# Ledger of designs, part 1: VH-VL binders against AP-3 complex subunit mu (apm3)

No score or structure here was measured in a lab: all are predicted.

Target 1, 249 residues: AP-3 complex subunit mu (apm3), of Schizosaccharomyces pombe (o94669r175to423)
Amino acid sequence: TNEFFIHVLERVSAVYQPNGKLAFGTVKSDMECKCQISGMPLLLLSLRPGTKLGNVRFHQSVNLKRWKQHPDQIEFIPPDGKFTLASFQTDFATQKSLPVVVEAKNKLDGRFEVRIRNTGKKSVENLKILITIPQALKSVTVTEGNYIFRASKYTHMEEGILEWSVKKLAWTSPALVLTGFLAPLKKDANSTEESSSYSKLEHLDLQYKLQGSTLHNFKVESLKMLNHPDKKSYKGVKHTIIAQNVSFR
Positions, changes and structure headers below are counted from each chain's first letter, unless a header gives other numbers; antibody chains are not in Kabat numbers.
F is the ipSAE of ESMFold2-Fast. E and O are both the ipSAE of ESMFold2, at different seeds. Each is the mean of both directions, binder to target and target to binder. V2 is 0.75 times the mean of E and O plus 0.25 times the DockQ between their complexes.
[cut] stands for letters that were removed.
The coordinates of atoms that the task and the answers printed are left out; those that the model quotes come from them. Centres of patches stay.

## First folded at step 4 (VH-VL)

Design g10 (from a9 with heavy chain G103Y; framework fv_ecleralimab)
Fold by ESMFold2-Fast, scan of step 4:
Structure g10 (fold): chain C 249 residues (1-249), chain A 128 residues (1-128), chain B 107 residues (1-107)
Amino acid sequence: as target 1 above (249 residues)
Amino acid sequence: EVQLVESGGGLVKPGGSLRLSCAASGFTFSNAWMHWVRQAPGKGLEWVGHIYSKTDGGTTDYAAPVKGRFTISRDDSKNTLYLQMNSLKTEDTAVYYCTTDLYEYYYGSGSYQELDYWGQGTLVTVSS
Amino acid sequence: SYELTQPLSVSVALGQTARITCSGDNIESKSVHWYQQKPGQAPVLVIYGDSNRPSGIPERFSGSNSGNTATLTISRAQAGDEADYYCQVWDSSSAHVFGGGTKLTVL
């Protein structure tokens, strides 16, 4: 049958302060389409009334005159196969918060903990936590998932990135915890210095996907074939949030 | 090695006063939030109060039964926590523990507030 | 004021699993910590943040927190597990709130 698929991809970049406050954020969105409709269809895509697409750039097939009159309507003649219908960017500061809450804490004896919880109503997929380790790492344990430590070969303190991966974090899951211990800082192997010193975690990054969610609170309402109003084509709409650059520092 | 050592407990008459001390070592005391927790003989644990670090405002909070009678203070130069107990009642008879949650948070909107280090306690007996 | 309720006592046979409950209104919205206290000794943290173990605490100790009930589970109970167990949460209006304690007896 005649089918048209729309995948709305929202790529998030955000920086959070240690207290959990959003310092800045932006969302770059793409409407990636796949057209499998025979003939020369003239399509009208309607978004939820009141939807505003910031800094939008449309595929060349879009009727810009219609869009200027009706900002929630996109009229176009699709090419066959895959194409990007629209790309747009919005400030994240005034939008809905991200569902993954992270708490990182340092203990005075060199122990640190990173806690992750999904406070949303959708499962978090392919979760990756990148923890910047400021000095030699002694040991690590995780409640779930796998980890890999990549030490820099040319740093005196064996700094590196600890990558913690979790395939799926359901919204009903208890908090995930990573516990690690830093090795004490030593100025000299033969030093008689008594006190150990530990650097504190100051930077971590999150990467993950959320299926069936949107930060802009917009939705594809309908898809009509204007030159064949009696024909019904199947439209599949998928929303995905991709958090690729979410930093805590 | 983290250590908390309480002292100053003893026998005191109702209406009397007593000052407890907690000597801390093995961590940066000035950055730590400090707590007092008590336990009456054969009874459960009861939070008494806490004092924040100077950088977090140095504020104090107290449990309702002791509010207005007990005062928590700290001397960061001596790594010592104090509990000044006035107008003591027989119900204040308990072992008093000095405790701390040594976690420092860099990220997040909350904390667990677990009490992960405890002293051995000092007994206060209020009796005629 | 926020309140936590624990049973006064729980008995378990050597090698079996003990379960100690801690009940509070919507307790799953709070982080629950568990302390073990042996006679004449200070309390020792055995579980924090619902289900995490401090270093040195055996894997036999585990925790959960759902709805109105948090549970401390001690598998393969040993004689040395005999103690009083206390749950604790932080509440913004009540500060640190402790349960009344549960005496675990290993038979």
Scores: ipSAE 0.007, ipTM 0.475, lowest interface PAE 9.1, mean pLDDT 82

Design g11 (from a9 with light chain S31Y G49D; framework fv_ecleralimab)
Fold by ESMFold2-Fast, scan of step 4:
Structure g11 (fold): chain C 249 residues (1-249), chain A 128 residues (1-128), chain B 107 residues (1-107)
Amino acid sequence: as target 1 above (249 residues)
Amino acid sequence: EVQLVESGGGLVKPGGSLRLSCAASGFTFSNAWMHWVRQAPGKGLEWVGHIYSKTDGGTTDYAAPVKGRFTISRDDSKNTLYLQMNSLKTEDTAVYYCTTDLGEYYYGSGSYQELDYWGQGTLVTVSS
Amino acid sequence: SYELTQPLSVSVALGQTARITCSGDNIESKYVHWYQQKPGQAPVLVIYDDSNRPSGIPERFSGSNSGNTATLTISRAQAGDEADYYCQVWDSSSAHVFGGGTKLTVL
């Protein structure tokens, strides 16, 4: 009958160094709500005690005076239908590790390997690995998914982006492996295999979606209707991580 | 062509010391993780220890039976890996192999290590 | 510490398929590598990352890894395949773990 849905979307941007160390990390979060409650309800959303939201921007209906006095409480009068209750930013220093682990190696004779594992407890969806290829690609083998090479329009050596796509990587799935071979760079018109040289992979990006997980110590504890305390509202809370720009270099 | 050549093996008495060398060629040695693996006569392969590349910190790890007695080091200017063996026991009698996992950059934890290339080994006999 | 178990020996008739197993707790979560060693010779990598063949290794060699068991499969066995075979994984405690080895005899 009376329903209120909260969808917490966490959009991740991160840069990792080759040794796995995080160089840069930020999470932009939106609290997207859907109100199916009749009338003009006065709602109080309570967050886990001690929750602190960075760079927060609230919907105009939020009682900012109450928020300043009680930072774990959001009092508001929702519009009907869909709206964003709050948008905020958190630092990666307060986050759990991302579940997709990458290992990439440059080997002899232009061979390279990229290995992907889901170390989390939730399935990774719409996984895309974008590998920056610094020269012509000779061959590619993947254990799962599809790939496409998008060469630079103006590059004689056919530099480009190798896009590797996997619809779903379950946490119980075997690791994914991509093995590739670069075509040798020609030093002159008569270069042989022995005289060839190869550039090395130095950059790749991940994009994916993870449902049912959160990167910060954020939790909705309760939702109460202050002007009708005897009237029950049914609430659903959903968390989704969207890795938009996760770089390894 | 990748080549690894071990040397320094021989007969030594219990409690003695011996230093093994592994000369590497055909790849960029300074970027490689290097390993020592041993095999007692008629027995299976046993990992002894490894040393990370300079790029990955140059740290060493050892199998429990040799920890505190063996030291792995490298000289990147000479493309040479070393195994210093102290307080040798009869149980250390084995053919010692030098092996490598070739790779210049690692993204993430560095947990996927196959041993691509092996030397022919050098025999160490610890006997009274 | 983590342990890998292999049968001591496996026999196969010439031209038939040999299967060598490597058992470990949740081995599916690890990358399994396989080495071939002939008498008096150094080990040679024949399979890496569960199922990949290095350059120069015949297509007769294949690998799999599921649950608690990894398997090296040698199709159309040849006399030259007689050797000891070792499985190996990387353990998160910075240790490489080898199986005890399996002697393959081609009859």
Scores: ipSAE 0.000, ipTM 0.452, lowest interface PAE 12.4, mean pLDDT 82

Design g14 (from a9 with heavy chain G110T S111E; framework fv_ecleralimab)
Fold by ESMFold2-Fast, scan of step 4:
Structure g14 (fold): chain C 249 residues (1-249), chain A 128 residues (1-128), chain B 107 residues (1-107)
Amino acid sequence: as target 1 above (249 residues)
Amino acid sequence: EVQLVESGGGLVKPGGSLRLSCAASGFTFSNAWMHWVRQAPGKGLEWVGHIYSKTDGGTTDYAAPVKGRFTISRDDSKNTLYLQMNSLKTEDTAVYYCTTDLGEYYYGSTEYQELDYWGQGTLVTVSS
Amino acid sequence: SYELTQPLSVSVALGQTARITCSGDNIESKSVHWYQQKPGQAPVLVIYGDSNRPSGIPERFSGSNSGNTATLTISRAQAGDEADYYCQVWDSSSAHVFGGGTKLTVL
């Protein structure tokens, strides 16, 4: 009956250059809590020693004076039920990497391939790959999952977005492959068949969820009830990464 | 039609040097990642090294047995790939193939390079 | 260093299915490519990315990759399929790695 649950959600937005270099990245994190403790407990949440939360916004019940003196301690009186204890935002370091590895390849004959591997140690869930198709699409095959093509309005080259969905990508799974062919550009755009070309894929976006993982090695060390130190309560901590806007361009 | 033609192979003594050439045609050479792969007589295939396109940084990588002795370069104006081999050893005796992946990489790593096209090879024999 | 192991030889009867294996530690985490080489000729790519066929390669050729073993499958084998077959992967510590090759004989 005296239970307190913490769900740390890290929502990732990142832009990678074709050479694999991170151009921009940010993580917006929320500590979503569910309080099932009787009465009006005074709680102290302790983070890994030395932890600092950047650009943090706290729930109104948090003792800011204590936090300023001890940045790894959050003292608060929770409301009943669900609430957000803290929200904070951190920029990626350039060396940070996500567990989903992407290769996108353009062939001179109009073929393109998108290969995806999970190099982490946790399963990737609800994976969605949004591929910007720069001209008419002739054919597509995928090794797993479903796809749908959504043509853009008012397009001369019949551009669109190819959406590829895979429910689960285990860390032991072989690479997922999507192979497509672009319809050739008309020869009046180029004088010879040797000089005729296909537009290149230059943009794709990933969306997925990764449970039981954290980008910051953020860790909750303890949860104590200060006004009832003899009272036992159970705490559960869950970590989830939500890659909501991960772009390769 | 994609063609790769190797030349420059021959007999050379241990410690000697030799330069191989690979003439490419039928594709935009300047955009291609180029590889050298060798095969000792009666043995299997062994990757020697590669060179990226200029737009992808023009970087080179080499297999451990040849690192420091072999140098890969390219001349995009002549559509030609080169392999400069120095301090040759008897274990360098092999047919040397020029090979390419015609992919223009949008985003990726060498782990996904399949070798689409191969030349006929040129034999290098290192013996006294 | 990372190693790929192939059987030295495989025999198949005309019209039957040949299976050539390529074994490596956790090879399912890698993209496996297969090459066919006939005597005195350069290698030809027959399968890339575990299971994909290049243009011009017959549907009789297929590939799979699971656990510690990748497999090249040649159904309805023909005399013209006699060749050496090589698997290949990328490994971060060893770069491009080829298997030792398998000689396929069609009886």
Scores: ipSAE 0.014, ipTM 0.500, lowest interface PAE 7.4, mean pLDDT 83

Design g15 (from a9 with heavy chain Y112W, light chain G49D; framework fv_ecleralimab)
Fold by ESMFold2-Fast, scan of step 4:
Structure g15 (fold): chain C 249 residues (1-249), chain A 128 residues (1-128), chain B 107 residues (1-107)
Amino acid sequence: as target 1 above (249 residues)
Amino acid sequence: EVQLVESGGGLVKPGGSLRLSCAASGFTFSNAWMHWVRQAPGKGLEWVGHIYSKTDGGTTDYAAPVKGRFTISRDDSKNTLYLQMNSLKTEDTAVYYCTTDLGEYYYGSGSWQELDYWGQGTLVTVSS
Amino acid sequence: SYELTQPLSVSVALGQTARITCSGDNIESKSVHWYQQKPGQAPVLVIYDDSNRPSGIPERFSGSNSGNTATLTISRAQAGDEADYYCQVWDSSSAHVFGGGTKLTVL
């Protein structure tokens, strides 16, 4: 069979301040390919005109002389099977906004809420919200999905990570809400105060996948077989955003 | 126990001014986002405006009918919220409620606020 | 700007299920909150974030939000449920938007 597949994986790392301002962000991208073409094809991958890949590392089969003259063209002779054609990095600030919006707040009596919404036009998959819990939990409820609390090793206040998992968050889905209550801290008898018995939550992380979208101006425009211009072969291009390290602190 | 107590309502002539107060207790007022909501006699609820906590910038926003005439402010040392109403119109006749979501936002824009605590309200009548 | 529409009134027989609707353009993309107001009293939050109940609110109160319509459902209606009910959302262009209110009558 004469098939060539390209899977562009964009791995996002970002840190947001409580006011929503981005403190740090990078996107590390891998162009994962799968070649099932008979013979020794000479392939030319064309990116959107004007594309310049930052901090790029190419597979050994890439014609670097051609790339230096035309930075939006990658000419190569692929190995059979799976390989990484290129790895590169882009600044987070120059890309589209992330589609998952989070709001989190501390309320009275140890109550806290985390609200998640998908404002994009594609479904979010395998969503995990990792909430840092500074003391013992009394109760937790979620509108959708499953949760697991993992206590920290050598805990003094039963602190840990509350992991909230949602298989799919459709763009048409109403906001998902996690409501939790902290158990009161034990205080000495001379300074016990109910409001001072509860620590405030200050940190959470998001992890998810988003199919069919890209976070920057990287786009595959065409893939041509230069040494067989009349040969018909199937080719597929798939884009996946992997938010693996998106922190709010 | 959370408590919000409005005061300062009364009868005022069109074009006049009036200042409402809301005394808050039972929570950390300085961290709270505060709102004013009004209700004309026999009518529905209408949002008037809000003020963010000082740590969140102390920003104020107003509904179009009151923008430029009403000013929301706060005194965190006294746990008190204010609504200064100028150039009053007969259409401003309403019960004015002080309300809050009691949320201390550590992430986000505050765009999902439910209003879970309300005062008893204070009546403002604008009439000649 | 953004607008929420509610029926002026809804009647329900004692012990039956009442449904109060709140319509708005693409309302499912917004968090819908519901308030109960009895004569001479301040509003009370009965549902927040589409379908969640505050502590102290009976389980017979529930909510949903899909497409262009959010619904407050009151099962096994009681005489004490007679009140005005308001829906409310946040909209970036209009801030806090309330529906016009629905008077629930228990027959």
Scores: ipSAE 0.000, ipTM 0.492, lowest interface PAE 11.2, mean pLDDT 82

Design g16 (from a9 with heavy chain Y105F Y112F; framework fv_ecleralimab)
Fold by ESMFold2-Fast, scan of step 4:
Structure g16 (fold): chain C 249 residues (1-249), chain A 128 residues (1-128), chain B 107 residues (1-107)
Amino acid sequence: as target 1 above (249 residues)
Amino acid sequence: EVQLVESGGGLVKPGGSLRLSCAASGFTFSNAWMHWVRQAPGKGLEWVGHIYSKTDGGTTDYAAPVKGRFTISRDDSKNTLYLQMNSLKTEDTAVYYCTTDLGEFYYGSGSFQELDYWGQGTLVTVSS
Amino acid sequence: SYELTQPLSVSVALGQTARITCSGDNIESKSVHWYQQKPGQAPVLVIYGDSNRPSGIPERFSGSNSGNTATLTISRAQAGDEADYYCQVWDSSSAHVFGGGTKLTVL
């Protein structure tokens, strides 16, 4: 009945250039806890030796003097229930690669293609690909998942966002492919798909979740009750990466 | 409609030179990655080389058997692709096809290139 | 350099399913394209990116790619499907690599 749960949530925002290089990336991490321990516990959370939390903000109960002397130790008196123990932010540039790889291509006949691969060792969940469509969309085919087109307001060219959703992309899954066709810009009865009068796609965003992984190389080693060193509490640790704004421009 | 028309093939002696042309129409040639693919009589398809669009660096690459002897170039103002073949060998005897991937990458390395349009080919015979 | 291997020939009875294989080391990491070539004609792209059909290609044509083998499947074979079929991939060291080709005979 003496239980303490930790959920490490890492929210990723990134912008990739056409050549595949990361132009900008940040990871905002929250250590969300749930305390179900009786009495007045004084807890010591130990992280992987050598861990350094950059730009960290701690819950008010954390002993900052101890943390400054030992940056991989967090001593605190937990409130009951749910709370955020620590929040920290790191630049993604120190570089653990995101597992989802995108290739996107415009064809001169109005066709476009988006290919998605999971190169990591964990399944990608609730994958959403948001494709900015610069003009009227004629047709779409996907190898897996569902899609919906949302037309933009205040547009003469029938622009919109094509949302492609895939519940799970396992690391062993074959590449996912979306093929679409833009309607010709010439609105004549004799317009053809072979026309070169098509706009080109230039912007795509990804959103997904990845369970059991961390970009910070962060690990909880132990949880100890300092005022009752002969007692132990069950600790559950869960890691989730939330890719919420991953742009390809 | 996309059209690729090869020309310049013919009979040449070993050690000779020949220039092939490919006239393109029906698409924006300046944005296309262009390829030469050959096929020896009764044999399979063999990639010869490619040239990227100028916006993608205008890079040329060649298959090992022709590297140093063949040169690929393009003239975007004329919508024409060229293959300059020097020091020709009997094993260069083949039908030479002009092919294109009409795709223009806005993201990625270009590693999933397919050859979606082909000309009818021009025969090059290298014999004494 | 990278190499693709295809059987020299495959026979299929009219209306039955033909399967043409293309083998290469870890070919599942590559995008496989398939071309159809009839005698005296230029090749025609029939499958790209492992399993996608270009406009105008019948639904009877399908593709797969797993492990070391990619497969072109032609269901309900017709006389007009008789041709040579070539697989092709892009490889960073070899650029565009073609298989040796497979002659499909429709009986």
Scores: ipSAE 0.016, ipTM 0.529, lowest interface PAE 6.6, mean pLDDT 83

Design g17 (from a9 with heavy chain G103S Y105W; framework fv_ecleralimab)
Fold by ESMFold2-Fast, scan of step 4:
Structure g17 (fold): chain C 249 residues (1-249), chain A 128 residues (1-128), chain B 107 residues (1-107)
Amino acid sequence: as target 1 above (249 residues)
Amino acid sequence: EVQLVESGGGLVKPGGSLRLSCAASGFTFSNAWMHWVRQAPGKGLEWVGHIYSKTDGGTTDYAAPVKGRFTISRDDSKNTLYLQMNSLKTEDTAVYYCTTDLSEWYYGSGSYQELDYWGQGTLVTVSS
Amino acid sequence: SYELTQPLSVSVALGQTARITCSGDNIESKSVHWYQQKPGQAPVLVIYGDSNRPSGIPERFSGSNSGNTATLTISRAQAGDEADYYCQVWDSSSAHVFGGGTKLTVL
């Protein structure tokens, strides 16, 4: 009956350049807790030594004086049930890539291709690829999943966003490919035979979820009850990565 | 329509030199990555080398058997790809194909390249 | 240097399914392309990126790539499918690598 659960939610924002290099990356984390401990416990949560929490904001029950002197320790008196213990921003690991790898190309015949691979060791869930389409779309084929095209309002070029959805991409899955064809522009440059009659895709965004993974070396080492050391409690820790703003441009 | 036309093949003696040309039309040649692939009589396909667009650095790479002897170049003003073959050996006897991957924007690793347009080929025979 | 291995020949009965394999170390990490070549003609791309078909290629042509083996599958084989088939990948140390080719005979 004496149980304490911690769910670490890491929300990722990143921008990748055409050459695959990371231009920008940040991870905003929430430590969501559920307390099912009898009485009024005084808890001490210890993090991995050397853990740095940036722009941290704590639940009102946290002892801030202790935190300032011991940055890897969070002392608090939990409320009943669910609450957010801490919200913070951690360093994005620039030496490690996100598990979803994108390859994309435009062809001179109006064809474009987007290839997605999961190079991690966990399944990618609820994957959405949002492809900015600069002109009328002729056709689309996907190896897996579903797609929806949403035309922009007040457009003369019939531009819009192509949303490609895949419920689950296992780490053992082969690469997923979307192949599309743009419709030729009505005002093709008939004066220049070698000029491309098609716009190029230059922007796509990814959204997905990964359970049981972390982008930083964040770890909860221990949970102790300081005012009742004779009482025992079960500590459960869960990690989830939410890629909500991952851009390729 | 996309067209690649090779020329310059012929009979040459071992140790000699020969220059192949590939005339391209129907696409923006200056943006294309160009390749040479050869096939010895009755044998399989063998990649010879490639040249990237000037915008992508104009870099060249070669297969080990031809490295140091063959040079790939391009003249974007003439929409023409070249293969300069020096110190020719009998093992270089083959039909030489000009081919391209017409990707104008490539995002990521660059590992997703297919050779989707091919010329008719030009025969090079190296014999005494 | 990276190497791709194909069987020298494969036979299939008319209307049955032919499977042509292409083996390479961890080939599933690479994009596999397949070319069809008939006598006296230039190669024609029939599958690119493991499993995609160019315009004009029948749906009975399909591809897969798993572990150390990529496979070109030709369903409902026809006499006109008789040709040499080559697999090809890009490798960072070897650039573009072709398999040795497989002659498909339709019986």
Scores: ipSAE 0.018, ipTM 0.528, lowest interface PAE 6.5, mean pLDDT 83

Design g2 (from a9 with heavy chain Y107F; framework fv_ecleralimab)
Fold by ESMFold2-Fast, scan of step 4:
Structure g2 (fold): chain C 249 residues (1-249), chain A 128 residues (1-128), chain B 107 residues (1-107)
Amino acid sequence: as target 1 above (249 residues)
Amino acid sequence: EVQLVESGGGLVKPGGSLRLSCAASGFTFSNAWMHWVRQAPGKGLEWVGHIYSKTDGGTTDYAAPVKGRFTISRDDSKNTLYLQMNSLKTEDTAVYYCTTDLGEYYFGSGSYQELDYWGQGTLVTVSS
Amino acid sequence: SYELTQPLSVSVALGQTARITCSGDNIESKSVHWYQQKPGQAPVLVIYGDSNRPSGIPERFSGSNSGNTATLTISRAQAGDEADYYCQVWDSSSAHVFGGGTKLTVL
């Protein structure tokens, strides 16, 4: 009955350049809580000393006067059930890289390859690779998972998005590969062009979840009940990274 | 079709110099990452070095045994890859292969470079 | 410097399964490629990225990579599979590294 759960959700947006370097990265975090404590508890949540939260928006129950004096302490009276305690933004740590590594290349014969590897120590869940296809797609093969081609609504060259889905990519899994072939562009009967031509793929996006990991050194140190110091409560903290906007272009 | 043709091999005395060429056709050479791989008679394959495409900075890297003695360059206007070999040693005797990944555009670290296409090789013999 | 170790030779009976190993420290963290070389010919890529087959390579060829050992498996061996086989990886300190090669003899 006296239980308090905290789920820290880190939503990642990142843009990688063709050479593999991070061009831009940001993390928007939510502290989603579930309160199952009887009465009206006065709670004090303590973060790792020196923690700085950017663009913070607190639940209305938070004592802003205390937070202003002690930025690593959040004092509040929770509502029953589910609520968001705080929402904040932290800078993407360049030395703490994302676990999914992408290699993608265009070949001269119309072939393209997308290779995915999990270099972390946690399983990647609900992995989706969205590949922008600039012209008619001839064939696709994947080593694992399912794929669906969604044609663009206003396509002239039968362009669209190729969605490749993998439910779980364990850290022990071999690299996953998608190999596709573009249909050659139509040869103009009036031209003297000898060879087939192909557009190059230039853009792909990743989406996935990673349980039990954080991109920053953000940590909940303790949770105390200030007005009921003799009451025992269970505190559960869970961390999840949600990669929603990871672009390669 | 993709073709790589090596030339310039021959007999050279220790301490001498030799320049190898690799003529490429059937693909956009200027966008390709190019490699030299050698094989001593009756022995295994040994990577010599590579050169990235102009769009990827034209960076070169070399295996330790040849660093400082060999230089890789390219002439995109002639679709030709070169290997300048100086201060040749008996241990440099090998068939030299021109190889490529044909990756015109990469995302990521490039750690998945496989060598799709190979020339027929050119023999370099360093002997007195 | 990173090093890959292969057995010098492997023998397999016609129609049986051959397994060629490639050992390296924590090789499972790397992508392993395999090349076939017949006498007097240039190498041919037969497996890339641990377990993937290029177009034109028979289904009998497969690969795996776990722990400190990568393996090339050739099922239903044929006389024409007789060749030297090389594994290869990329390493940040050594760039491209080849194994010493394994001569496959089909009896």
Scores: ipSAE 0.014, ipTM 0.529, lowest interface PAE 7.2, mean pLDDT 83

